# VH-VL binders against Calcium homeostasis endoplasmic reticulum protein (CHERP): the designs that were tried, part 13

Target 1, 141 residues: Calcium homeostasis endoplasmic reticulum protein (CHERP), of Homo sapiens (Human) (q8iwx8r149to289)
Amino acid sequence: ETQLDMNEFDNLLQPIIDTCTKDAISAGKNWMFSNAKSPPHCELMAGHLRNRITADGAHFELRLHLIYLINDVLHHCQRKQARELLAALQKVVVPIYCTSFLAVEEDKQQKIARLLQLWEKNGYFDDSIIQQLQSPALGLG
Below, E stands for the ipSAE of ESMFold2; O stands for the ipSAE of OpenDDE; V2 stands for 0.75 times the mean of E and O plus 0.25 times the DockQ between their complexes.

## First folded at step 4 (VH-VL)

Design z2 (from oz4 with heavy chain S57R, light chain N52D; framework fv_ozuriftamab)
Fold by ESMFold2-Fast, scan of step 4:
Structure z2 (fold): chain C 141 residues (1-141), chain A 121 residues (1-121), chain B 106 residues (1-106)
Amino acid sequence: as target 1 above (141 residues)
Amino acid sequence: EVQLVQSGAEVKKPGESLRISCKGSGYTFTSYYMHWVRQAPGQGLEWMGGINPSGGRTGYNQKFKGRVTISADKSISTAYLQWSSLKASDTAMYYCARDFWSGYEDYFDYWGQGTLVTVSS
Amino acid sequence: AIQLTQSPSSLSASVGDRVTITCSATQSVSYMHWYLQKPGQSPQLLIYDASDRATGVPDRFSGSGSGTDFTLKISRVEAEDVGVYYCQQYDSYPLTFGQGTKVEIK
């Protein structure tokens, strides 16, 4: 039965939210890969990140830093051909990206838009997802 | 302004020990990884390893693991590269380089002036 | 380890010429950077993340590419551009550099 220690996950996410160091992101990424045991496990982790990032009251730095974690995980999914974790993240990236982009002014939007450019260059998502990310207001539905 | 200042040139014999240094200034030393890159005469660049000065955690190119030690003293903002027993093949220019991390990528934004190490054979 | 192969190994150009240097990786690379080492100097960052120009780098320098093939271009080479150009991947450990491309000015 699918179960993950979400308190342990949140303990790893907190340093990312607060300071966003390279080591903190690496620790979060490593925990996610070590717990990517099946599609439901991957979906629980991806869903938890979506819930944290799209929550009412989530501030910009929380959203940005957790998206930086997602970017690092996507990069390593491609390197390791970790299809199940990549598929789980593909299911949640639209609400994550679009909500974060629309919540802030143009200066901060540029930081988020840079990640979209990187994701397009590296081929992490199919054309239908990219289209939704390019049109954030339409992507939220 | 950011500066990385390395120790002066060294001339050594095979079997001797050596430690060279790289002092950072103009930034928070513990917030950036520091790497060592060598260049043998007339050759290209070769990554040796790096350190997180905050916790002292190191990573090495396996070719150099066990032959060199990378360390840092955060009280004086200085990183070190040390050999217990030099070989003639260690003759090279040694650079330190600061690791800039954007939140999703790393690149070497500042480099020291280099330390020439000559090991006579 | 990811091996990087640069082409050409050396070239001689006249001021105003267009210079193209390529870097080929043995596997896909997400983060490729370019450094310039002028004679007698330390390497300096030129291009990061395939196409972003480092602070103070003239706009005649441009980078492009993704996957396994990357290119550095100098639209109109100047005398001060002499040196050895290195590509570098920061995708996986151990970090690796290309063998270098020597650019000489006639």
Scores: ipSAE 0.344, ipTM 0.800, lowest interface PAE 2.8, mean pLDDT 91

Design z4 (from oz4 with heavy chain S102E, light chain S92E; framework fv_ozuriftamab)
Fold by ESMFold2-Fast, scan of step 4:
Structure z4 (fold): chain C 141 residues (1-141), chain A 121 residues (1-121), chain B 106 residues (1-106)
Amino acid sequence: as target 1 above (141 residues)
Amino acid sequence: EVQLVQSGAEVKKPGESLRISCKGSGYTFTSYYMHWVRQAPGQGLEWMGGINPSGGSTGYNQKFKGRVTISADKSISTAYLQWSSLKASDTAMYYCARDFWEGYEDYFDYWGQGTLVTVSS
Amino acid sequence: AIQLTQSPSSLSASVGDRVTITCSATQSVSYMHWYLQKPGQSPQLLIYDASNRATGVPDRFSGSGSGTDFTLKISRVEAEDVGVYYCQQYDEYPLTFGQGTKVEIK
């Protein structure tokens, strides 16, 4: 019974993947907060983002743009004290970040690494998670 | 090169209407939000609101909501700030500023030269 | 709304001095920027996201900080650095600026 309209979610994610505008990210974020009704709902949304980002054959722009959405959601979770959505994202951020980082060359890795610096500065994750993000190969193994 | 060129200084009386402009050039106008920032004489900077020129979506500082209208005309790459009825407290320098955005970065990278609006009886 | 308070409100420095300006927010801020407004000019971007220099900004300018406290430093102030420095948060709407710090060269 704990179900979300994943087709509706994907319809919001597609403009983020394709063009990554500020409005598209805002719309995706607002949809996630509107549907963050319980821990299972938050875990469904976080799990869906993990599945899309870590899928074999996901291209760089898809991974990067959806991580931008995650960054915006993390920022607002901390400010709104939205603990359940934050906790769900904390459970999936390691495979999301590490898979994305390891899939690309150094030039593109720099774009992703800047997000990690921001996340460290803002205190979104505990030291254990940060250590795994700093060592992507070890984070996946 | 990127430029934001604003309309010239205005001298108005309370109750009059006014529209000032900010014309962008050297970039794709619809790809960047445009914001309006005011500075009363001898005072600091105050954010008024912004617009996405692509769709026309606007956001306002509640202090100015309903008192001003922000709009844009894509065909001439121009953003507008408009008052239906000016007050003496609207006396200020008005700046437009382009909003750089890429995923997590969001800041005003280019500013217009400013439009001085003086409202007095 | 997030209120930003800068310290000092004004300062007078000699060329070559180290200048430190602080910005304090009423709540935690993730996106803090610094702008310089030279006399008679529009504001210009100096530092974005706390610590990144904008294009063309000399390396004598540096930013740091997180949470509620942010700092802008000029390692060796030059005559051309006169003006009013503003911090600005882009964390939530309405966007807000600090009251400004006036830097004069004696």
Scores: ipSAE 0.531, ipTM 0.856, lowest interface PAE 2.0, mean pLDDT 92

Design z6 (from oz4 with heavy chain G50Y G59S, light chain S24R T26S; framework fv_ozuriftamab)
Fold by ESMFold2-Fast, scan of step 4:
Structure z6 (fold): chain C 141 residues (1-141), chain A 121 residues (1-121), chain B 106 residues (1-106)
Amino acid sequence: as target 1 above (141 residues)
Amino acid sequence: EVQLVQSGAEVKKPGESLRISCKGSGYTFTSYYMHWVRQAPGQGLEWMGYINPSGGSTSYNQKFKGRVTISADKSISTAYLQWSSLKASDTAMYYCARDFWSGYEDYFDYWGQGTLVTVSS
Amino acid sequence: AIQLTQSPSSLSASVGDRVTITCRASQSVSYMHWYLQKPGQSPQLLIYDASNRATGVPDRFSGSGSGTDFTLKISRVEAEDVGVYYCQQYDSYPLTFGQGTKVEIK
């Protein structure tokens, strides 16, 4: 019975994918918090981001920019103690990060690895998740 | 090369209006937020607010909200800080600073040379 | 608003000394930066995101820290390093700076 307007969500994600402005990320983040009404709602949003990022045809900028959105949401989840949205993102971050890291050459991997350093420093994930993110090939299997 | 050039020093009386400027060059003006930071004599740095020159959206430190207006003119790549009625407590060095956004963090990568504003009777 | 407290407020060093400046935040901060304001000059970026050296900044400058406690170190201070050092959080609005640490050379 859990429903979200995924077309509305995708309309907010598209400017992030295309141009990745601070305002676009803020709009996407605000929409996610406004719709974080229950654990199933949070899981639908997190799952949608996972589907978009891990799709075989996703280009690097799409993956990177949506991970930037996830980073911003993680930051605010910790600040606001939005535990349900944080928990939903914790369930999908390994496939999101590991797939994105393994899909690109070393130069682009550096940009993605920088986010892992932030996540470790800020304590968004437990040691088990961090270990999986540090070993992307192992994390996917 | 990137430069932020601010208007010259101002000496004003309480109650007077004033607008100071910060002109960006060497980059796409509308692609970077511009902040205003002040420094009262002998004091530290204090954030006043910002403008996104692309859309014109602004944000203010509550201490300055209603006391100053931040604006920008895209056609001449210039940001402004304006007072309708100056007070002696507005005496300070005023800096503009360009906001570099990496995709997940912001920091001030370039600063203007500063505009000294002195308000005295 | 997040309050930033720097320690010490002022210090006097000899050329070649190691200088350590700390910045303590009233709550956890994810994005902390350091700026240097030399006498009569505008502030300039030294360190962003706790530990990254800005372009053109000498390698004698380094930053570290997370959560509420951050440090800026100068491994071997030089005469040109005189000025006031400010930490700044870009975690939430309003943006705030520490009160500054004045570094002078003996």
Scores: ipSAE 0.431, ipTM 0.827, lowest interface PAE 2.1, mean pLDDT 92

Design z7 (from oz4 with heavy chain G50W G59N, light chain S24R T26S; framework fv_ozuriftamab)
Fold by ESMFold2-Fast, scan of step 4:
Structure z7 (fold): chain C 141 residues (1-141), chain A 121 residues (1-121), chain B 106 residues (1-106)
Amino acid sequence: as target 1 above (141 residues)
Amino acid sequence: EVQLVQSGAEVKKPGESLRISCKGSGYTFTSYYMHWVRQAPGQGLEWMGWINPSGGSTNYNQKFKGRVTISADKSISTAYLQWSSLKASDTAMYYCARDFWSGYEDYFDYWGQGTLVTVSS
Amino acid sequence: AIQLTQSPSSLSASVGDRVTITCRASQSVSYMHWYLQKPGQSPQLLIYDASNRATGVPDRFSGSGSGTDFTLKISRVEAEDVGVYYCQQYDSYPLTFGQGTKVEIK
């Protein structure tokens, strides 16, 4: 099925947004993996994260903390060979990263840029995606 | 609470097979990757590889790939390191170490007590 | 592979001395950790991500650095701090450790 309980997901995301604890990130990640039952399910979860992070009213801590969740999920996708969830996240990472990077000043941009360095070194994305992430303004259009 | 308990010391001859173990307790075994790190006598630490006990996927340091096999049995929360044919150069202390993912990075938060493997003629 | 070179290879200190150990990477590293191996014991986590103390690690231990140059400091060394200190990168595979710095107390 292509239906997921987005209210349940948001209840797990809220502690991540508010405090970004190890336990909160772990709970969110575990929920995503338990619901990664097919490509449409993975795309629903990835799309929901994109919608939350790229929303006009999203503050920096929300964007950063949810990208930390994404980073944790990417790490485990590579290790678990969770190809469908990885593929879904690859489809949304450009708007997520580029919108977040462009919305903030230089000091905060460096926190986000460190994640890009990690993603490049770990090989989470192909060269086309990496080029878009390296040029955030061009990556959005 | 969290413990990694390794099998006892081994004395073997070149060409013999061997499997050593690392049993995790006090945590959900399948939620953490397990690494193997060796230390030759009087030498430093050398990373060998890791296993994800949940799915059985592995990653090896190229130096040890084909020389050893890393495996795990989640029914008894135990990781293994195995040689089909030991060499004198395999003489070392072998540690298992638990991989902790903080959400931003990995590091080894718990280590086993070590298994000394001595290979001599 | 990323090579990590520690300096000094060994040192002898008196209780209360300041100890400084450095770790130089052959290329830029985003994630550097430090471990202590006390005599006859397994390594234990001391510092993660260059500057964060692991749980239970006394505040006399501190870490700093970025890029290729990282430093571990002990502000006032104690007898229990005897052992070999290792830096370790978790930036790229294969994971690598420095050669170790042996700290002895006079």
Scores: ipSAE 0.006, ipTM 0.562, lowest interface PAE 9.2, mean pLDDT 88

Design z8 (from oz4 with heavy chain F100Y G103A, light chain Q27E; framework fv_ozuriftamab)
Fold by ESMFold2-Fast, scan of step 4:
Structure z8 (fold): chain C 141 residues (1-141), chain A 121 residues (1-121), chain B 106 residues (1-106)
Amino acid sequence: as target 1 above (141 residues)
Amino acid sequence: EVQLVQSGAEVKKPGESLRISCKGSGYTFTSYYMHWVRQAPGQGLEWMGGINPSGGSTGYNQKFKGRVTISADKSISTAYLQWSSLKASDTAMYYCARDYWSAYEDYFDYWGQGTLVTVSS
Amino acid sequence: AIQLTQSPSSLSASVGDRVTITCSATESVSYMHWYLQKPGQSPQLLIYDASNRATGVPDRFSGSGSGTDFTLKISRVEAEDVGVYYCQQYDSYPLTFGQGTKVEIK
């Protein structure tokens, strides 16, 4: 079976959740790329982020900061042609973004919506995914 | 010990097809990307493209996209570079190189001995 | 694509001399590597990520630099160091190499 040390991953995610420093994001991003060895490995990492972000008990800062990590990973996937990691993230971005957007009030939604504008500008997702992200309630149906 | 062994030299005419190979041994073939780098006579190194042998995903330098095909057969730990129709401008030394991947590192740690391809009428 | 320019294109040194080779990128690079191709041989990894010496590489070789400017130094060149030195960026696709610096021993 494909396995990754998810406790090690969570130890790297905790500083991102708590403080969201550039160093913390860089460490988490680098760990993901060093473990992006096959499609199943990438899907495990992407799935873990989806599970953490979409959990019913997740607070706003956890969701926002881990989406900031995802944003940096997406940028680096484009830079390094990490197609398998990009594909894995494309499979989970809709529930991640839509759940996070719908779980918060209008002022906090603006912070999340700015990331969508950046993703559109940089071409990380096809038109079908972008349409689902633009209509969060439909994206979850 | 890690070793990349490439197929032997080829002499071809324009329009002919060709497939050259790079066989990895001494490591887990599917855990490393494999890249192809060419060197025209008297010239420098030029990246052509690479493959992840685990999933078969490929990346190409746009200069070579559609002109060559990169593939791999993980059952025999071998990567391939293929032309459907060779041109004189394809005359070069072709190297395969293994891509080491870690948290902070991404570099070509081992190289094959090279395959000389000569295309002339 | 990120273009890499090396200086000088060639040099001649005497055994024991200090050799300095530079590599300039058209945009900022976080992952710069150096390879040596000895006459009639395949390229071999020398320095990775600007300053880290590859396994088996003698300590007379060192690398430095960040952003757009990188340097490879040989503190005390030996006859076996003859060949063409290439810088290579792994920051973005397509991967690119410098044009090479030929090092000859007098």
Scores: ipSAE 0.007, ipTM 0.555, lowest interface PAE 10.9, mean pLDDT 88

## First folded at step 5 (VH-VL; framework fv_ozuriftamab)

Design z19 (from z13 with heavy chain S102E; at its last look DockQ between E and O 0.89; V2 from the best seeds 0.77)
Fold by OpenDDE, look of step 5:
Structure z19 (fold): chain C 141 residues (1-141), chain A 121 residues (1-121), chain B 106 residues (1-106)
Amino acid sequence: as target 1 above (141 residues)
Amino acid sequence: EVQLVQSGAEVKKPGESLRISCKGSGYTFTSYYMHWVRQAPGQGLEWMGGINPSGGRTGYNQKFKGRVTISADKSISTAYLQWSSLKASDTAMYYCARDFWEGYEDYFDYWGQGTLVTVSS
Amino acid sequence: AIQLTQSPSSLSASVGDRVTITCRASESVSYMHWYLQKPGQSPQLLIYDASDRATGVPDRFSGSGSGTDFTLKISRVEAEDVGVYYCQQYDDYPLTFGQGTKVEIK
C-alpha cells in the first residue's frame, strides 16, 4: 500500500486556511478523494484534519475553513457513496466540531452551528453523532 | 450597492458573432464567480456556465459547450458571453448572476437586468 | 443532470390566499434555492438553503424541505407576488432550475 504524502496534503490545506476559496477547497477535496483508496488512508486523512483543527494553537479561521473542507467532502461522499471516507470523518467530527465551537465567542459559534444544521438536514451522520454535536460541552467529555 | 449592468439589446443574423457584457460594481469583482443564465422566449431559466474572474477558470453546461465562450476582464470588472456563430435558436434573454459563496453553499444573490438577443434572418 | 420538477406549473389565487409550490428533485439535494421573476424583471433570490429568506423578503414567504422534496409557501399572497417562481439546485453541475410556477392573481 502506497503511503500518503501528508506534506502534500498540508500544502493543499494551507491555501484553504489562508484564503478559503472555492478552488482551494475543491483542490483539497479532490486530493482527499484521490487518496481515499483504503480505510487506513481515509482514517489517516481524517485524523490529520482532526489534529490540525483541534490543536491548541489553531485560530478560528483555520478551524472554520478546514471544517468547510470537511463539509464539502461530506457532501461529495454522500453523492458518490464514498462510505469509507465518510466513516472516517464520522469518527473525528465530534472533537472537531466541539473544540472549534467552544473555543470562540457566540458570533463565531453561529458560523459553526450553521454547518451542524446542514449536516443534520442532509443526514451525513448517525443520530448518536448528531446528538453529541448538539451538546458541544458534553461532546468533549 | 452591488450592481450588475449588462450591455444593450442585440439584433443579429444567423452566422454572425456576438459578445455581450456584464459589469459588476459595488463589490470586489474577483471575489465572486459570475454565471450566465439563458431564458428563451416564454421559457424557463437555463444555466449556461460560469467563470471565476480570479484566474479565469470557466465551467459550462454541456449543452452550450463549444458554442459559447465565457470570459472576464477583471481590470474593468466585466464578464462576457460570446458566440462565434449565432443561430436562430440563440434568441433569448441572457442574464448574468453573481454567485454568493462564503464557505459552503452557493446561490445567485444578484442578477443583471438582462440582455435580449434576437437572431433572425 | 439533476432534474427539478415543480408543481403546479401555474396557479391563480386571490389576494390573501395561501399558496404552496413544490419542487421535486430527481435525486437528493443539499442546496436548494428559490427565485422569483416578476413580469418584465430579472429573477431575484427569495429563499436560499431551502428555508432562509433573502434580505428584504417578506415573512409571508417560507421555504422548507430536504432530500428530494422542497416547498415554497406564501401565507397570504399579495398582488406584488405575481410572477414565475423557480427552484434551483446547486449540488452538482450543470446547475439546474425547475420549469417554473406561474402565479397569477384573480
Scores: ipSAE 0.852, ipTM 0.940, lowest interface PAE 0.6, mean pLDDT 96
Fold by ESMFold2, look of step 8:
Structure z19 (fold): chain C 141 residues (1-141), chain A 121 residues (1-121), chain B 106 residues (1-106)
Amino acid sequence: as target 1 above (141 residues)
Amino acid sequence: EVQLVQSGAEVKKPGESLRISCKGSGYTFTSYYMHWVRQAPGQGLEWMGGINPSGGRTGYNQKFKGRVTISADKSISTAYLQWSSLKASDTAMYYCARDFWEGYEDYFDYWGQGTLVTVSS
Amino acid sequence: AIQLTQSPSSLSASVGDRVTITCRASESVSYMHWYLQKPGQSPQLLIYDASDRATGVPDRFSGSGSGTDFTLKISRVEAEDVGVYYCQQYDDYPLTFGQGTKVEIK
C-alpha cells in the first residue's frame, strides 16, 4: 500500500499554478523529495502531475507552471542522483509535454520547446523519449 | 525604469556595526529576490546571500553566515546588509543585484552602483 | 560548492581580434551566465543560460557549452570591451563566480 497526502500536494500545486513564484516551485519540489520514499510513491506523484496537466480544459498557465515544477525536480534529481523519481517522471513526460505543446499556438510552443532543449542537453531522458518529444503528434501515438 | 540605488561609502573601524541599503524602484519590489555580492579590492565577485522580500526568507553563503544579516523593508522597497562587528577583511565593494526569475531562468539582471566599505584602524 | 575555473586569467588583444574565454565547472552545470565588469562600473549581464544574449548586447558576443565546459567569444574586439569577464553558475547554492578574466585592449 502506497500512501500520499494528495490534498497536501494539491495545496502546494495551487500557488504554483496561480502565481508560479520561485518559493512556490521550491515548496512543491521539497514536498516531492520528502515523499519520494519508494518507486510506487514516485509513480503516484508523477501520475498525479500527468493527470492534472493533460486534463481536458486545463489552461496553458496551469500546464506551463507545472512543467516548470517538473523541470526543477528533474534538475535536482540529476544533482542528488534520485534515479527512482527521475524514472517515474520519464514514464509520464511524453504525454505531459506533447499534449501541452499541441494545445497552443507557436509563441507559447516556443516557451515549452526551450525546456526540451534544456532536457536534451542535460541528458535527463533516454534517446527514445527525446525523439518522441521532438515529434509531438507522433509521440502521443 | 528599474533602478537599484545603494547608500553611500562608509569608513569604519574594526568592531563597529554597520548597515548599508539598496533601494529598488521602477518595479514591484516584492516580486524579485535581492542578492548581495562582495568584491574585495582587486579581487573577483563573491555571492554573499539573498532574500525574498515577500516573506523575508534568506539564504547565505556559508562563508558569511553569522557575520552578516540580510533583511528587507518592503514598505520602502529597501534591502539591507548589516554587520554587528566589522573586521578589516570586510573592506570591499558591496553590490546589490536583482534576481530575474521566470519559470527556470535565474540571473542577475540589474545591479546597484556599489557601496565601498573601508574598515581600518 | 560548484567551483568555476576561468582561462586565461588575463589577456591583451588588439581591436578586431577574436577573443575566447573558457569556464570549467567542477561538476555539470545547466544554468551558466556571463557578466562583464567594465573599469569603475558595476557588473552587467552579457549571456544567460550559456548562449542567450541579454538585451542590448551586440552580436559580436556569443556563448556556448554544456556540462562542465563553457566558452565566451568576442568575434571582433572593440576598445569598449575592456574589463573583467566572469562566469557564474545558478545550479546550486552557494552561487559561485569564476575567478575572472581580465581583458585589456592594446
Scores: ipSAE 0.613, ipTM 0.868, lowest interface PAE 1.6, mean pLDDT 92
ESMFold2, look of step 5: ipSAE 0.596; ipTM 0.862
ESMFold2 (binder alone), look of step 5: mean pLDDT 93; pTM 0.949
ESMFold2 (binder alone), look of step 8: mean pLDDT 92; pTM 0.948
OpenDDE, look of step 8: ipSAE 0.850; ipTM 0.938

Design z20 (from z13 with heavy chain G50Y G59S; at its last look DockQ between E and O 0.90; V2 from the best seeds 0.74)
Fold by OpenDDE, look of step 5:
Structure z20 (fold): chain C 141 residues (1-141), chain A 121 residues (1-121), chain B 106 residues (1-106)
Amino acid sequence: as target 1 above (141 residues)
Amino acid sequence: EVQLVQSGAEVKKPGESLRISCKGSGYTFTSYYMHWVRQAPGQGLEWMGYINPSGGRTSYNQKFKGRVTISADKSISTAYLQWSSLKASDTAMYYCARDFWSGYEDYFDYWGQGTLVTVSS
Amino acid sequence: AIQLTQSPSSLSASVGDRVTITCRASESVSYMHWYLQKPGQSPQLLIYDASDRATGVPDRFSGSGSGTDFTLKISRVEAEDVGVYYCQQYDDYPLTFGQGTKVEIK
């Protein structure tokens, strides 16, 4: 099995972080789907996003923009029935969301909470995951 | 104030070429995708395609692909829709619409006033 | 392409009446919007993301729904609400609209 180049991934994530354009998001999404050939690869990508987003030095825009990427990927997973990548993201979404939510003030929390509303509405995650996301303070244990 | 101002009505014959325009103002033109939507007489709305003025990337409804070209001149904040050879069936009102990107969803928040194109022998 | 079917295609109401328009998608849709095209005018954004009112839209308008079924409601229709209402999905290309619902006032 070929190894993923996480530097290549990071090179795609940087424009998303800096500009959050549709094209940047799309490019990141397309790369993820192009490399979602096995469960280990899916978990590697998901884990990488978690690590970047939950890092202590991560600023709000980095977290928000990468969560926007995740949202786009989730949407695409549902439409394309990409269950493995969806499963991988489900394993990391709680720390991603909770860390990002708890790190900022209420006005910024609302921007993140909007995504939870979308995820719940669209049924991207199991109820148990949604419940954890609804209680960020508890979600991190 | 955001405004999309389209070129005036056109009366053409089949086989003729045509380019209509949509000028954006009151916002950063290159920061928003521009869509074209068609409405045949007495009919509903039909999406034709879009352009990202930043870089000029386009996407088309397959129904219109190859028959129309969407372009933009960012120096004058103007998007274009053009035909090389018009058909009678191209008779319609044509709207440009600005695409608002929220980070996770898109919708058309502003529309041009429309350009009526009439193609008849 | 995702097909959107509105119901009804047309309706006539009295001022003050409640109006309900439905939009059914051929597959599940995450991003549904509503537009109003008043007579002789361009379409205008009415509801975005199924339930959020656009700026300047009166609170008598409301949207709801998820999956394949979406609804636009006018609690008390006014004369200025006359026009054709369109649902529109932005889940996948090609973008598609419903066939429209014409609302008239008696």
Scores: ipSAE 0.789, ipTM 0.926, lowest interface PAE 0.7, mean pLDDT 96
Fold by ESMFold2, look of step 5:
Structure z20 (fold): chain C 141 residues (1-141), chain A 121 residues (1-121), chain B 106 residues (1-106)
Amino acid sequence: as target 1 above (141 residues)
Amino acid sequence: EVQLVQSGAEVKKPGESLRISCKGSGYTFTSYYMHWVRQAPGQGLEWMGYINPSGGRTSYNQKFKGRVTISADKSISTAYLQWSSLKASDTAMYYCARDFWSGYEDYFDYWGQGTLVTVSS
Amino acid sequence: AIQLTQSPSSLSASVGDRVTITCRASESVSYMHWYLQKPGQSPQLLIYDASDRATGVPDRFSGSGSGTDFTLKISRVEAEDVGVYYCQQYDDYPLTFGQGTKVEIK
């Protein structure tokens, strides 16, 4: 039915977390597109990323690097018109961004906020989601 | 300081083979993609392809696929562009360019000085 | 492939002039960059991500735009700004450049 090899996904996520090379990002993105077989599959992938990024023990580099993966996937969803995967990411982006933003100081916050600028420019999210991203404490509360 | 130093100018005849080089210094060579860009006389810039020196994976502009080979020797931090059989239309300046990966975007932050290849017909 | 069309193809300006160069893409572009190739030199990065100046680029250079329409401006040109300006997209392979805008300073 709705099954994904999450061990394989995690094996691809780890190099992104550790080194965040362009090849590592591409491998994770390609896996997500290859396994985006249905809306439930897309939601499982997006939920997994949310769980990893919002975990209490997640360090900033893990969060930032997986957000970079999400950014690359959003870009390619728009180019490929992959609406189901885009919709799944839209459902989890607020906790992902807001948790990561609130966990760090201003210098690191600026790295994350740069991505919000790109997401606004590219129109990945509606006004309601953008409003929550722009007010992280309110977005989680 | 990051530098990309290319091999010297070449004058060749149609049908001859050629390999030109781009040596990177001042950075970890295997951490950055290397691109090749050509500029025919009086013309603009044209992307040819890249190599990831870490694993040797390449990608080519379809226009040049099968006509040229991109390779690298990471032990000496050098990328190569190679033709097995040159044509007069291959006359151009050839640049290598380093791909800076920020985590979400790429741009060519450093360029080699260029290698002029002249193919007499 | 994403086609980039620059305007004008060439221009001649006096020191102190304001110069505007446009780049129109055949489809929406998220990652647009500008390079300057001075006479006899290799290209060099000027602007990345449409509007961010590369290290060491004077603040008289600015970039703007999104979607399909992008602009590079030089607020007060200097003699050293002579060369050919290229826009370049990094959204999809093959990577493409605009045809170039030659800027001469009188």
Scores: ipSAE 0.598, ipTM 0.867, lowest interface PAE 1.6, mean pLDDT 93
ESMFold2 (binder alone), look of step 5: mean pLDDT 94; pTM 0.958

